# Ledger of designs, part 13: VH-VL binders against q9nqz5r112to327

Target 1, 216 residues: q9nqz5r112to327
Amino acid sequence: FQSSGVQHHPPEPKAQTEGNEDSEGKEQRWEMVMDKKHFKLWRRPITGTHLYQYRVFGTYTDVTPRQFFNVQLDTEYRKKWDALVIKLEVIERDVVSGSEVLHWVTHFPYPMYSRDYVYVRRYSVDQENNMMVLVSRAVEHPSVPESPEFVRVRSYESQMVIRPHKSFDENGFDYLLTYSDNPQTVFPRYCVSWMVSSGMPDFLEKLHMATLKAKN
Key: E = the ipSAE of ESMFold2; O = the ipSAE of OpenDDE; V2 = 0.75 times the mean of E and O plus 0.25 times the DockQ between their complexes.

## First folded at step 10 (VH-VL; framework fv_pozelimab)

Design j3 (at its last look DockQ between E and O 0.50; V2 from the best seeds 0.00; counts 0 for: pae E 7.3 > 2, grease 19.7 > 18.9)
Fold by OpenDDE, look of step 10:
Order: structure tokens, then sequence, then C-alpha cells
Structure j3 (fold): chain C 216 residues (1-216), chain A 120 residues (1-120), chain B 107 residues (1-107)
């Protein structure tokens, strides 16, 4: 039985939407920013802005989709492993949909002020399509007014799709993270640099490590 | 302490396949990436490719068509095959372990290197 | 592939001298850069990773600086054991690529 070593290659970004040349809407082309062992980072400019949308295609083989998914939902645990978190609280929970409104305050690199986010988080497990989805979107909430202490981020979107290699409870999955925000700073080349050099890689590493730790 | 040791023939004929093995001791190859790097005499270093213990590989595009890296976890070894060799493939071949921190990759452990000469 | 250009290719220095080696990338590689030391007949040894992080066991006289495209390795006071060839390595994107090397020779 030649164990065909399943070469777990990171999922090729299928979504190179070959921009049908014909659709007048100049869909800005995704640019690969980083190609690493466990993930590929892509970016595209957001039309009319100096901001970028980011997309990460990654793969893990040493944790289960469910573990990875659950760690992301655990706000209390995140406070333990994410040192950038100043505050992370669930403000409101909808018991029917499972949606939550969260207030998130986070450190930014010096000399930037800390930012706070108010966002709704939704998640779903699609057994039929063998995927997990986590979606966050910035919202306003009357119980979380703006503070002069923090810069409110008003535009924030995050989507993660997790696709198991086998099952939700077996090691190995691919994920797609799509992320955009407006941190309300003139993105000097420095901010883009921060996201690529430290922000995204560090976050993913810490998340992975946190997942591993939680497993044990 | 992790130790790496290259082994294989020091002489290969043109058009033949170069075959090297790296034996890892003092630690398991599990959970690490393992890399081959070569250095022609008196020249710089060239990254050849890596293998993860699970079998995932990546190669330098310059060598992708000729290079094959494999792993044998039961023997704690990984190997390099380079087909259709020419004199240009004469080099000291190093195996190395890849460490990483926040997706910064570095080579923290190296073999001593083995000279492979391609000659008729 | 990303090209790494080191400068100078070689230099002569005395014990106690301050030595600076530069590495330039063909594109922005942020801080995805390592420095290696290689002595004759030996494998390269990791000195610095992530542009400025000193590897455990490496003397503090070694310092890495830089980000983006321009990087420097500095030896604050050259010691007899520091005469070697030094290489920068970018680990930003595959294929990983080395600089051509800088040979530090005794004056």
Amino acid sequence: as target 1 above (216 residues)
Amino acid sequence: QVQLQESGPGLVKPSETLSLTCTVSGGSISSYYWTWIRQPPGKGLEWIGYIYYSGSTNYNPSLKSRATISVDTSKNQFSLKLSSVTAADTAVYYCAREGYSSFRDYFDYWGQGTLVTVSS
Amino acid sequence: AIQMTQSPSSLSASVGDRVTITCRASQDIYNYLGWYQQKPGKAPKLLIYAASSLQSGVPSRFAGRGSGTDFTLTISSLQPEDFATYYCLQDYNYPYTFGQGTKVEIK
C-alpha cells in the first residue's frame, strides 16, 4: 500500500476571478504580497481609497477545524493569548441567531493611538457543504459611544471560511480570511508595512499557538 | 542537540541523478521543515527547496524540474535527488532545519555539508 | 525571484574595528531578513533573524538593522573569530535568496 503522501498544498486561491474583461467595473486585481509555507497573503486596493483589502489563504494540519473555530469564538481566552487586546467584551447576544455585538479595544504600533471596534460577529457551521464561517462587521451600538481615549474604527470587515480536509474533528483544514478596515490613519507606507510584517503574521501565529495550547 | 549529517556519493557523472540523504539525530523530524541548500565552490549559497515532515515540498523554480525532496520519518531522514546533473551542479550540499518565528524563517541547524562533484 | 545585493563584496579590517555590511533587496521585504556567518570549510551559522533579532548564543557585538529594502549588519568591535564570509538571506518570498556574500579579511 504505497501511502500516497497527500501533499497538503495550501489551497490555490481559486478566486482569481479572471476579471471578465467585459464587465465595465474594473475589479481591481488581487496582488500576492507574501507566499509562505502555511499561507499566502493577497491584497487589492479598495476603490476610491488608499486602503487595501487583504486575503489570506492558509492551511493547518496539526489542529482540527473545530478547535481552530472555537478558539476564535472564545473572547475570554483571546484576552489571554492576544497581548494587543486592551478590552474585548460581548455587549449583546442574540440567542436566536447566535450573533454577538462585541467591543474590541486594541493596541496599535507606536506612535498610533489605540483603536476600538464595535462589531457584530456571526458564525455558522455548514455540515452539508463541509465548512465553517465566521463573519464580523462594524456596527454602531448605543451602549458603546465613542471615547476620546481611542480612535473608533468605523469600517471593519472580516470573513473567515474554514474547509476541513476530512472532518470538523480531524486535523487539517484550509482557511480563507478576507479582511479590511479603516484604522482612521493616513496609511503611510508604514501601516501597510505593519500589517504585512507584524500584524497579520503575528496574529495568525498566536491564534495557531493558542489553538494548540487549548487542545492540550 | 539536533544534528544533521549529509551522506551520498561525492562523484556523479553528467546526466545522472545526484542522490543525497540527510540524517537527523538528537531530535525528530516531525513538526519541522527541512531544507537543502547548495554552494558551488567559491560561490554563494543557493536555496534548493524544503520538505515538511508530512511530505509537503517547495522548490526553487530554477531547479523544480530536476529536484525531488523526500522524507522518511521512520528513519528520521530526508533526501534530495537532482536529475540530469551537469558540471554546474558541482557544489557543497547542505541540509538544514528551518526554524521560524512569526513566519520569519531561518536555518538554525546545518549539516557539515557534502561535496558533490559532477565529472565524467 | 528577489535579488539580494551585498556591499562590499570584501573588506579588510583589524581587530577592534567597527565593521558594517549592507544588504539591499530588489523589493520591499519588510523585516524578513537573516544574517549568516560562514567560516572556511564550515556550514553557515545563523546570527540574526527578522532583520534585528539576535540568535541565541551570538555575541552582542553583532547587530542587525533595517527594514524594507536596506539592511545592515554591524560588528561593533571585530574579534579574531569574526573573520569570515557573511551572507544575508531574504525569507520574505520563495524562492529564498542569499546575497552574494561579504568576506571580512584581516588587515
Scores: ipSAE 0.140, ipTM 0.720, lowest interface PAE 2.5, mean pLDDT 89
Fold by ESMFold2, look of step 10:
Structure j3 (fold): chain C 216 residues (1-216), chain A 120 residues (1-120), chain B 107 residues (1-107)
Amino acid sequence: as target 1 above (216 residues)
Amino acid sequence: QVQLQESGPGLVKPSETLSLTCTVSGGSISSYYWTWIRQPPGKGLEWIGYIYYSGSTNYNPSLKSRATISVDTSKNQFSLKLSSVTAADTAVYYCAREGYSSFRDYFDYWGQGTLVTVSS
Amino acid sequence: AIQMTQSPSSLSASVGDRVTITCRASQDIYNYLGWYQQKPGKAPKLLIYAASSLQSGVPSRFAGRGSGTDFTLTISSLQPEDFATYYCLQDYNYPYTFGQGTKVEIK
């Protein structure tokens, strides 16, 4: 797989959309959705849909960047703390590049059918630029054809950059997550609202707690 | 069971600094967010700001230039200082604990409140 | 700042009545809303958080509904101890803001 470029995104992305006049920047600006203790959440519409791309800026001072990085990669541990996971398996691993293809099956809010994802992920520790990077995108894989049991999601992208305050092995870091998800079927607006009101906040809170428990 | 108790002077002169302390008992100040809220007599409630036990703060923009919230974990206390007070700052001041959640800020425990009058 | 408008500002009702108080936000706050009860001379008490979640120790006659911009607090059978002022609070974005209050008087 080819690695995606990852760019630093400041906590206030308005500078990206508030330059000299640009009709697309005017119509595709990020909207602040949440401004809370450790987290800021923005979204912007995906053109031609009622769905959104999301951006999260977060900071923690009670866990290390390496712990946070590793918890997200550990598929067996994820199944323990994320009750929405039905299946999460590594299908293929490229030892040379370090890229992995995963099959992920997850509950969606009633009354929607469960969804499945086939995605490639790549991750690295960039010591020169003092950051850790995780990127994922939806792909096709011959070993995981679509089945009628689940609704296959074909448009999924995720990028996370983790930047330590000190070192990768001391407490304290910032992260910036950008992701988009298009489940490709009729998607009720209450599911979009649920994602903002419950889904994303609950996931991030559980991830933090899971990282803290893994530290001990 | 967690209890909060406000303390401080009930009278403050105009242009001076209002100082209040909230003492937490029956629990530790650690791992929670701690908030000040005020209510002018006969009027509604106004959120002032919070402090996380490790020192991070946020304030109502209307008060940010004058308000300082601090914490002393060794005494299990947090405090409010409000500078350059006027008669408009006369209110009952409450301290409160936010419930355990990084995304929800509901106030599950409150102090009894203390009236601060600014004389003119 | 997000404005929270309560209605009515005051009401009188008899013991046993069903009472509904409304709260309207000036913008979408999803379900980031709490309801508080304040009796004369006392601090507010949390009743409902996350629009509809009942706080521990609160009687089940209190119910919260709504999402987006329109929310309600319902008392299904008014009791004498429910004489109080009720406030909504949005915890969606800073600064957090309260509604102006609804005074409930027992007729």
Scores: ipSAE 0.043, ipTM 0.603, lowest interface PAE 7.3, mean pLDDT 83
ESMFold2 (binder alone), look of step 10: mean pLDDT 91; pTM 0.926

Design j4 (at its last look DockQ between E and O 0.57; V2 from the best seeds 0.00; counts 0 for: pae E 6.6 > 2)
Fold by ESMFold2, look of step 10:
Structure j4 (fold): chain C 216 residues (1-216), chain A 120 residues (1-120), chain B 107 residues (1-107)
Amino acid sequence: as target 1 above (216 residues)
Amino acid sequence: QVQLQESGPGLVKPSETLSLTCTVSGGSISSHYWTWIRQPPGKGLEWIGYIYYSGSTNYNPSLKSRATISVDTSKNQFSLKLSSVTAADTAVYYCAREGYRSFWDYFDSWGQGTLVTVSS
Amino acid sequence: AIQMTQSPSSLSASVGDRVTITCRASQDIYNYLGWYQQKPGKAPKLLIYAASSLQSGVPSRFAGRGSGTDFTLTISSLQPEDFATYYCLQDYNYPYTFGQGTKVEIK
């Protein structure tokens, strides 16, 4: 149980040497970008690009972990509160594993072309370790070929771990989100700055508000 | 509409402790961050620190060794103590409320301010 | 700590004038900037947050612009009640820091 996980010892991202070393083999380090009330943001350069991987440690005290978990899984509700979504569809669901393949089409900052993602996601509630997990990664799927209308993102991963302060059904939890993509096509450098100033903060605030309203 | 009012002695001797209380009315002290800000005469504003209603604090590093912010939720009040004061601590002291659960921090409500003079 | 520098330190203007105040940060603060108005003997009042978002109840003649290190506050048509001192505040990282202020006086 943790009432304020960021005050005493916030989780720092683990250093890794694979897939994020510079051209001389030196390990890239996580840089803390923001240190706000219930929110910490780190980033690390993606080798060979001007883009970053991001990690967020955040805390909410006014919604339950189950509310937060369920809002993220509800694709119809996501389209209502996330104005950047053009399409978000479940393409396939594997009954045995519970994995889902989704097609996600989203606006990017003007004048960027819209991007699309085909990704598999899995999610679970781990009662033994008192956490909820959502994991996604980019895949290819025959039913969703590339389209000239959108720029296909081929390197995408997202992982969120949610830990309740008390129980899954009482207010209060911490979360750790790790997110990266490499759109591998033209991505203006000013859009990196936009991610810190508008993209990430606006998304997280809208997700919080959507979670608060989910009971109504 | 929430109102904030500072109270405390207007004159403090050097080396003593400055002690101020902010009383919150027209709203609850819960669910918000509460901040002290000061303004020396003829100069700009300086952020001192905040307290979350549950007790968590953060201080300007320049004042951390001398400043203590506390909250009394039963009285709907929060307080500032600044130890070992000098003439440089002479200022108008404001209490303020931070905006409710925003990603950007801003002070949407302020007390009237109280002048504290430190003189020997 | 992040230093905030305002320019000019003071200016004189007439009712109806367009005035512009600048604020420069010592490092990139993205859009984590607020503008406050302070009249003599009064507490500061929030005008703008997130560099350009107008606080509720603030007249639309106030506009904030900028990102990164360079920011402006513009008053499109100065009114008698707008003669005051204006401060910028960065809320990017602790400690939060204010600019030194810009006094807007009646010409």
Scores: ipSAE 0.056, ipTM 0.604, lowest interface PAE 6.6, mean pLDDT 83
Fold by OpenDDE, look of step 10:
Structure j4 (fold): chain C 216 residues (1-216), chain A 120 residues (1-120), chain B 107 residues (1-107)
Amino acid sequence: as target 1 above (216 residues)
Amino acid sequence: QVQLQESGPGLVKPSETLSLTCTVSGGSISSHYWTWIRQPPGKGLEWIGYIYYSGSTNYNPSLKSRATISVDTSKNQFSLKLSSVTAADTAVYYCAREGYRSFWDYFDSWGQGTLVTVSS
Amino acid sequence: AIQMTQSPSSLSASVGDRVTITCRASQDIYNYLGWYQQKPGKAPKLLIYAASSLQSGVPSRFAGRGSGTDFTLTISSLQPEDFATYYCLQDYNYPYTFGQGTKVEIK
């Protein structure tokens, strides 16, 4: 990493034309959707569904991994910078594992109804491998029943891996975000459009800006 | 406020190399992507390529074999070289700064442009 | 390369008129589109980015709309200073490409 010089380009996916095998099994081939200066967006169809899984390979050089990581854990701060958040609360916390169950209600683009998510999140800092990991997965929780006001998203997974260019406390890192959900829409095309145009890119931009603001 | 100014010869002979320099003032060149764009007289705009302060470049495929963009951080300048020019390369050449944003790229600052004529 | 087609190539309008310019992409570019204004002998000026986001300092009479392949720039009430050539730009994929331009002239 250090010896090759700092290149301001997003990390390259290892496999473009081959199926990626992860903990969830063999999936379809990844397709690159966007190639930008700071990130690459990939998608692959989820087997047995009309949905896609997305991956973002990106890089930042103006914030530290720790800053970027911490902002994502701060639910109260998110309520301040993410205007789409209607509700975001920790409803349960496991002291031993550090895992948290969250209830997240968010605006969706008009004319779509707002969606709510119940998910468990966990995070870790791996000093040995020099990375940070954030993982979220949809769950059911008895204290958070469905409401007629919101559409419950039952399938949601998110994983972000942050890899510092140097250290956790020096500017510069690469990240990999893997994301999938079922927003319960009947418009598959709109799902792709949403993700590419206003979903993932907008969220990441706001998160980046929030991180910049938080460090000052 | 960041200001950009193009400089270089206004006349270049066919088959020679066009060479332009953009001088940046009012800000550091190390914080943005810097771009060259050209406009033939009475025609539209063509993106040539960009450079980052680290030296990372990207070019229009139509010009990739002939275009070279370089940066000199010590002088707060970046340059364009276009080899083997023809009359088709006659244009106003603009240098521009890309706005600092992660996903949507735009040009928020421009030079005044410099006309380069390719003629014998 | 992604092709950007503007319509019309030129139009004549009066002060106070509503003006609409369209830009079509050869493929889906989502909202990765900008609009620029260029006056004679001057460099282009950014008006709108991300299809509909107004650049700071740009009058509210300018509005961008659209997503996917079809985009529009609207000037709700044309002012004397708005007579210029307008360009759309896609920044979805490299190479970045401009429309051919639309010249707005005085009627």
Scores: ipSAE 0.119, ipTM 0.708, lowest interface PAE 2.0, mean pLDDT 88
ESMFold2 (binder alone), look of step 10: mean pLDDT 91; pTM 0.924

Design j5 (at its last look DockQ between E and O 0.02; V2 from the best seeds 0.00; counts 0 for: pae E 4.3 > 2, placed apart)
Fold by OpenDDE, look of step 10:
Structure j5 (fold): chain C 216 residues (1-216), chain A 120 residues (1-120), chain B 107 residues (1-107)
Amino acid sequence: as target 1 above (216 residues)
Amino acid sequence: QVQLQESGPGLVKPSETLSLTCTVSGGSISSYYWTWIRQPPGKGLEWIGYIYYSGSTNYNPSLKSRATISVDTSKNQFSLKLSSVTAADTAVYYCAREGRSSFWDYFDYWGQGTLVTVSS
Amino acid sequence: AIQMTQSPSSLSASVGDRVTITCRASQDIYNYLGWYQQKPGKAPKLLIYAASSLQSGVPSRFAGRGSGTDFTLTISSLQPEDFATYYCLQDYNYPYTFGQGTKVEIK
């Protein structure tokens, strides 16, 4: 009995094509830029800018939603597996909601200067709807002034939705990551290529590996 | 100082689409969340939804099926469309900027508001 | 949606009076509450965020207190310019919701 390994193809993003055609604001169409084993990367241009919004649709079957979620919350552990991190610190925490303000400094490709981010991170576990949500957005914080050493990224948004195949504690889930930032540079074509070809995919792969490692 | 100004028709017929634009001046529309809020005459305030400069949106469930918020960064504007309007949609419509403090969301800048009346 | 209930709906006071407005949430919203002032024909103005943080430029006679489900806005000494409608707003969960408002009128 050859167990036909049902290759669970990641669900094709239902192109919410129902963009009402009539709204003159031509919502620029999403384009697929990468199709990998565990995820698909899409981008669309942000109107009036040279920037892109990114979406990643991915699936894992070898880790639990909770494990994957927890690894992302562990800033100390991230410093160990993410070599691009120069600094990652929680500068403020709301103990009630679990929300955190973080200062993140990261390497950029040479010859670009390193960038720093100040952002709030919020998360929620919705048991009723069987999903986990992680949201980050750029904020200002008086304890983290701009430094001449780093280029402050003032626009940053990240949203991740994790949907378990079964439960939070069983292997298998789908996730949707929506990401946009303004690194305050005119990206040469090669830098855009870097983000698409190496930046996000590498990060996600490393995150997955980190999750696997943490499980053991 | 950041200023917001609503613009659009003050009168809309039932079943038509209400369309408003908020023009932002004194600052870039980038890096903030931009929100629509309405207030029926003599009543309280209702949050409609927001848009981030990247196009991310969130809507009040009560209006989600009818509301569309869009942003035009090149014009430093964001807009609201509300379809299939009824008399219940008669209100002063405000656009507002959402502040960027650590954990809490608030509206620190508001437009003056524009009255939209739904009438035949 | 989280429901916000303000009390009272209206009150009459004199200049110099201490005024207290309460807001109750249908669930625990911790300190994710803001207070806004609205004058007739004008947009709301932010007074307080995070339940007790005074917005820049707002007079110190305004004070917010509370956590969880019960919140209070206090005006220690009512000034002529304070006659307005006040609204609480929860920003804990979407959709954001306002209280029904409290109208402070001159006695």
Scores: ipSAE 0.294, ipTM 0.773, lowest interface PAE 2.1, mean pLDDT 89
Fold by ESMFold2, look of step 10:
Structure j5 (fold): chain C 216 residues (1-216), chain A 120 residues (1-120), chain B 107 residues (1-107)
Amino acid sequence: as target 1 above (216 residues)
Amino acid sequence: QVQLQESGPGLVKPSETLSLTCTVSGGSISSYYWTWIRQPPGKGLEWIGYIYYSGSTNYNPSLKSRATISVDTSKNQFSLKLSSVTAADTAVYYCAREGRSSFWDYFDYWGQGTLVTVSS
Amino acid sequence: AIQMTQSPSSLSASVGDRVTITCRASQDIYNYLGWYQQKPGKAPKLLIYAASSLQSGVPSRFAGRGSGTDFTLTISSLQPEDFATYYCLQDYNYPYTFGQGTKVEIK
């Protein structure tokens, strides 16, 4: 569940989002899972599966949006502060589009095998609309075949939009993260618990600390 | 190193306003959440509410209509006013700081507490 | 509001004993649970946050366990300075609520 950002979703997701509809055309609703002062979490079912799409709204007040943006993109720095990373490498960069393909291998809770992701990411700063965006999606890449050591996550999508309270270089911003993945676990409660307590909060606190300490 | 100290009148008449100040020393009030908690004699603890140093507040719904928390960053202080008090508001009042976490709201530093008695 | 129920309300123990205090939430609060120690005439002191994370400067004989609705605080070998009242606090949703307390007394 460690991912880069999300483009395009506002804090009030219900009725205003691009519909996740059931087979009869009814819009699936976002269910609020957690409502903390600087962290809100929603989920909704993905039609035709037992999986959920998640939306996170978060706020930071003591770091700049540029710091937060840059720390998430710096793969070498992430390997220094994120002890769960086994491997994180840029496999290919497309000079024309600016897209990058990455291979990310991460520890997964005992006794489960470690997971690996092959994903394309793209990121941009939109000065006109006063936001920064990070988008990632699972892809297949011939240079990174599946390995018996890891469970390949084949379904992964992440979109983060960062909106400054003032400017990109002053403290304070909101972010909206929309994501889904299939980590191939038999413990569905694990995904909600990970989002609420056991993984995501810990990851976000470590990311916060890493951002505070960042040199860039 | 951070220390908190409550101050204010120890005796308040019914129907009047209880007013307390918490002075923060050994650290800055900036970038933190600041909380009031009370304990009636011989009873448990009750969360009153918090203020973020920039002014945002949240209150226990049981006290929301009567409680006001404010901050003065230039004095490194935050305050509680509780209006229309009754004998049920007699308690030791504590001020506290929330830890650095964005998720777990725990109180890592507390004042010594000050007893406020509401009586005729 | 989320109700937090502690048990027992009091217990007697000797130095060196292992004591266990329980806290039950009226709904799932995941791991949003803290433990506080209060000695007479003093403010509460944070021991554990996030159900099991030990606060800096707190002796390792204190351990928190649990998630969901059922939580425990264990003192593995009770010391003279551990005779106090212990409170759990849920920080899952507003208003934050404390348990009613568990007084640990010398036997």
Scores: ipSAE 0.277, ipTM 0.680, lowest interface PAE 4.3, mean pLDDT 84
ESMFold2 (binder alone), look of step 10: mean pLDDT 91; pTM 0.922

Design j6 (at its last look DockQ between E and O 0.50; V2 from the best seeds 0.00; counts 0 for: pae E 4.7 > 2)
Fold by OpenDDE, look of step 10:
Structure j6 (fold): chain C 216 residues (1-216), chain A 120 residues (1-120), chain B 107 residues (1-107)
Amino acid sequence: as target 1 above (216 residues)
Amino acid sequence: QVQLQESGPGLVKPSETLSLTCTVSGGSISSHYWTWIRQPPGKGLEWIGYIYYSGSTRYNPSLKSRATISVDTSKNQFSLKLSSVTAADTAVYYCAREGYSSFWDYFDSWGQGTLVTVSS
Amino acid sequence: AIQMTQSPSSLSASVGDRVTITCRASQDIYNYLGWYQQKPGKAPKLLIYAASSLQSGVPSRFAGRGSGTDFTLTISSLQPEDFATYYCLQDYNYPYTFGQGTKVEIK
C-alpha cells in the first residue's frame, strides 16, 4: 500500500534568524549544526557560560503523536530500551497538576562518571492548539541528596512540543525539542560534542525505535 | 533481500542527456531513500543525489543544474537524467539504497553498476 | 563541501598483517563517517557506519574508530579476501563526500 501525501522533510524552523533574549536582555542567535533528512539541529550559546542550548526540529511519519508521547512518559519502558539508564524512578507525584519528580541516573561516555538528574516533569495535551507538550526542569529534592557516586546535574531543562500533521492518533507529526544542561564536565577532544555525536541523535533514534516497537 | 539493477545506454554523445534506470526487486521502493553514485574509471566515488518515493530529492551542488532523479513507484524504479554530458561524465554509475537510520546515512545495498561512456 | 583525505593512498601487506587506514575530514563531522570496501569490478560494500558501528555480516576483524576530524579503519588480521580499495564517506553534511580511497595490495 502506497500512502499519498507523506512528507518526510523535517519542518522548517520558523525563526531561523530570530534571536531570543536571555535574562540579561542579550539576543542570542541560533546556529544550524546539522541538516538531516528527519531533523535539523540548532544551537545557541548560553550567555555567561561555555554551554549551548540545543533545538531539534524533526518529523516522523510512521508513528502517531500519541504513541510517541506516551513512550516518553513510560519510565518503566524506558528502562528497557535505554541502556544508558542506570536508574529512573518517580519519587513524587502531584495528583492535582500531574507533575512528577524523577531521579534519573545515566551512564556517560568513558571515562566520565555517571550523572544523576533530579527533575520535575510536566506534560499536557492541548486539544485546542493541537499539540502535546513535555517539559522537564532540574530541581532539588530532600529525598534525593547528592551522592559521591554520581555527578549531579543541576542545570537541566528540556521541552518537547509535538504537533500532529493530522491528529493525535494518525501517523505523522513534527516536533521541537529544546534542551540544555550542564553535565559538569569538559569532554575530551575525541568526544567534541556528545550532544551531536551520540547523545541527542542516539536518544531520539532509540526513542523512535521504542515507539515503533511499542505500537506493535 | 533487496536487489538493485542499473540499466540504460552505455554510450552517450557529448551535449546529450544521460539516462539511467534502477530497478529494485525484493523490496518496495517506498521504504527507503534511493541514491545515485558514480565513479570515473580509476577514480573515486562521487555522490550524485537521492530521491524518496514521495519525490523528495537532494542533489550534489556540482551536478544540481544537470541532474534529475525521478521515481516510478508503480514500476519499483528510480531514474537518473544528466543533461549536457561531457567526457568528464564518463563513469560507472551505481544506484544504491540508503539504510534505515534517522541520523546516519549509509548505503547498505548497491547495484552492480553500469558504465556510461561519453564519446562522439 | 567537506573534504575527506585518506592515507595512505595505497599500501602493501601480507595475510595476517594488521592494517590501519586513516581518514581526515576538513571539518568536524563528529561520528558521521562510514567505511566501504570495493573490489575490482564490484560495487562498494558497507563495512562501518557511525564511525564505529559494524555493519551486520561484516567480520569483527574490521574496526572503525575516531570522532571529529580523524578516523581510522583497522583490519586486525588481513585475510585474502580483504585485498581491495577502501573508502571513507562523510554523511554529516550534504553533499556526501568520499575519501580518495586506499588500495590494499598483496605484498
Scores: ipSAE 0.329, ipTM 0.755, lowest interface PAE 1.6, mean pLDDT 89
Fold by ESMFold2, look of step 10:
Structure j6 (fold): chain C 216 residues (1-216), chain A 120 residues (1-120), chain B 107 residues (1-107)
Amino acid sequence: as target 1 above (216 residues)
Amino acid sequence: QVQLQESGPGLVKPSETLSLTCTVSGGSISSHYWTWIRQPPGKGLEWIGYIYYSGSTRYNPSLKSRATISVDTSKNQFSLKLSSVTAADTAVYYCAREGYSSFWDYFDSWGQGTLVTVSS
Amino acid sequence: AIQMTQSPSSLSASVGDRVTITCRASQDIYNYLGWYQQKPGKAPKLLIYAASSLQSGVPSRFAGRGSGTDFTLTISSLQPEDFATYYCLQDYNYPYTFGQGTKVEIK
């Protein structure tokens, strides 16, 4: 399949770095975790932790890239279809740069306490290169101090690129998502297992269903 | 609701090509993944492969060099061809529909099955 | 390929008995496991997907449990229509593979 992804085929994660000597800044090898009909999932260890960076390549042929893009940006709609969300609100919006700061509070699997995120996001539609991009990164914001109710996630990043098969308003597209965070957990192995069995699948499945419903 | 029915010759000579068609009724082929599964007499089940209505396929690696699955959306049908058959390919062949999920692949509707015998 | 091993290969039971069938995967498959029932001369029928999710129209006496490598199907009170062969199927990675089957016989 030559026409999907950033290089018109599924992107390949980088191979393991050179030798057996691990050091600061060297990337670990990508491991394929799932190879399902709608997407592929890879992960690689984050150096010095038991946590992973994740990469998803996915394809949908029954929704438009514009609907998929818009559903992810619509925080009020997200609260309706994502039962894990406790709070999701835009704290600050910079009209000049198009950047937004959000506060996101979400359930984590029992027995873990709920986590909260303060992150900046930016999104764009690149008409010339026929793609849509969403990026997010954890930040600090003075109007959202830490609360004892939640565990603050201080390291979080997410990047998604969406490429239409035809146009933004016709069904069919590929996407590439790269995601990592540090939820500050004493249960890192449980969190990793949950991500593969429930966290990522449930989110992407519900996002797909929410996108289908938004078309109607 | 959806019904699947296998059809094709029940007897195939060794070294020839086994060819089966699954006819889908009570639903559109354009909405799901469609699968072939076989069961040798008195033995367990073996997944052969699937096709998505747009033509995307995946095969069991033990059979990929010999198996070809195709779809004809205008006839609401999909087909299996298995080349260079031997007596080991004698089995009941089932067509099946995969349920609508991105992650869990389960077969929610099955045809009645058709026995194909490969004569020595 | 991921090997699925069922135990026992067969069992005899009476109506009303509680029966348990085990399925073990050769590697971690998380919850990507289904259970199927097959009666003689019939196609398999889906009972459970995602290890524990009961398919629509399946009696509640069927229950699936487990994750990782070890899974069970339990029939809480065996009925006459439950005498059949049961298969587990992993749908974690291709090729998808079935267990060898467990035949549940009367008496």
Scores: ipSAE 0.295, ipTM 0.693, lowest interface PAE 4.7, mean pLDDT 85
ESMFold2 (binder alone), look of step 10: mean pLDDT 91; pTM 0.924

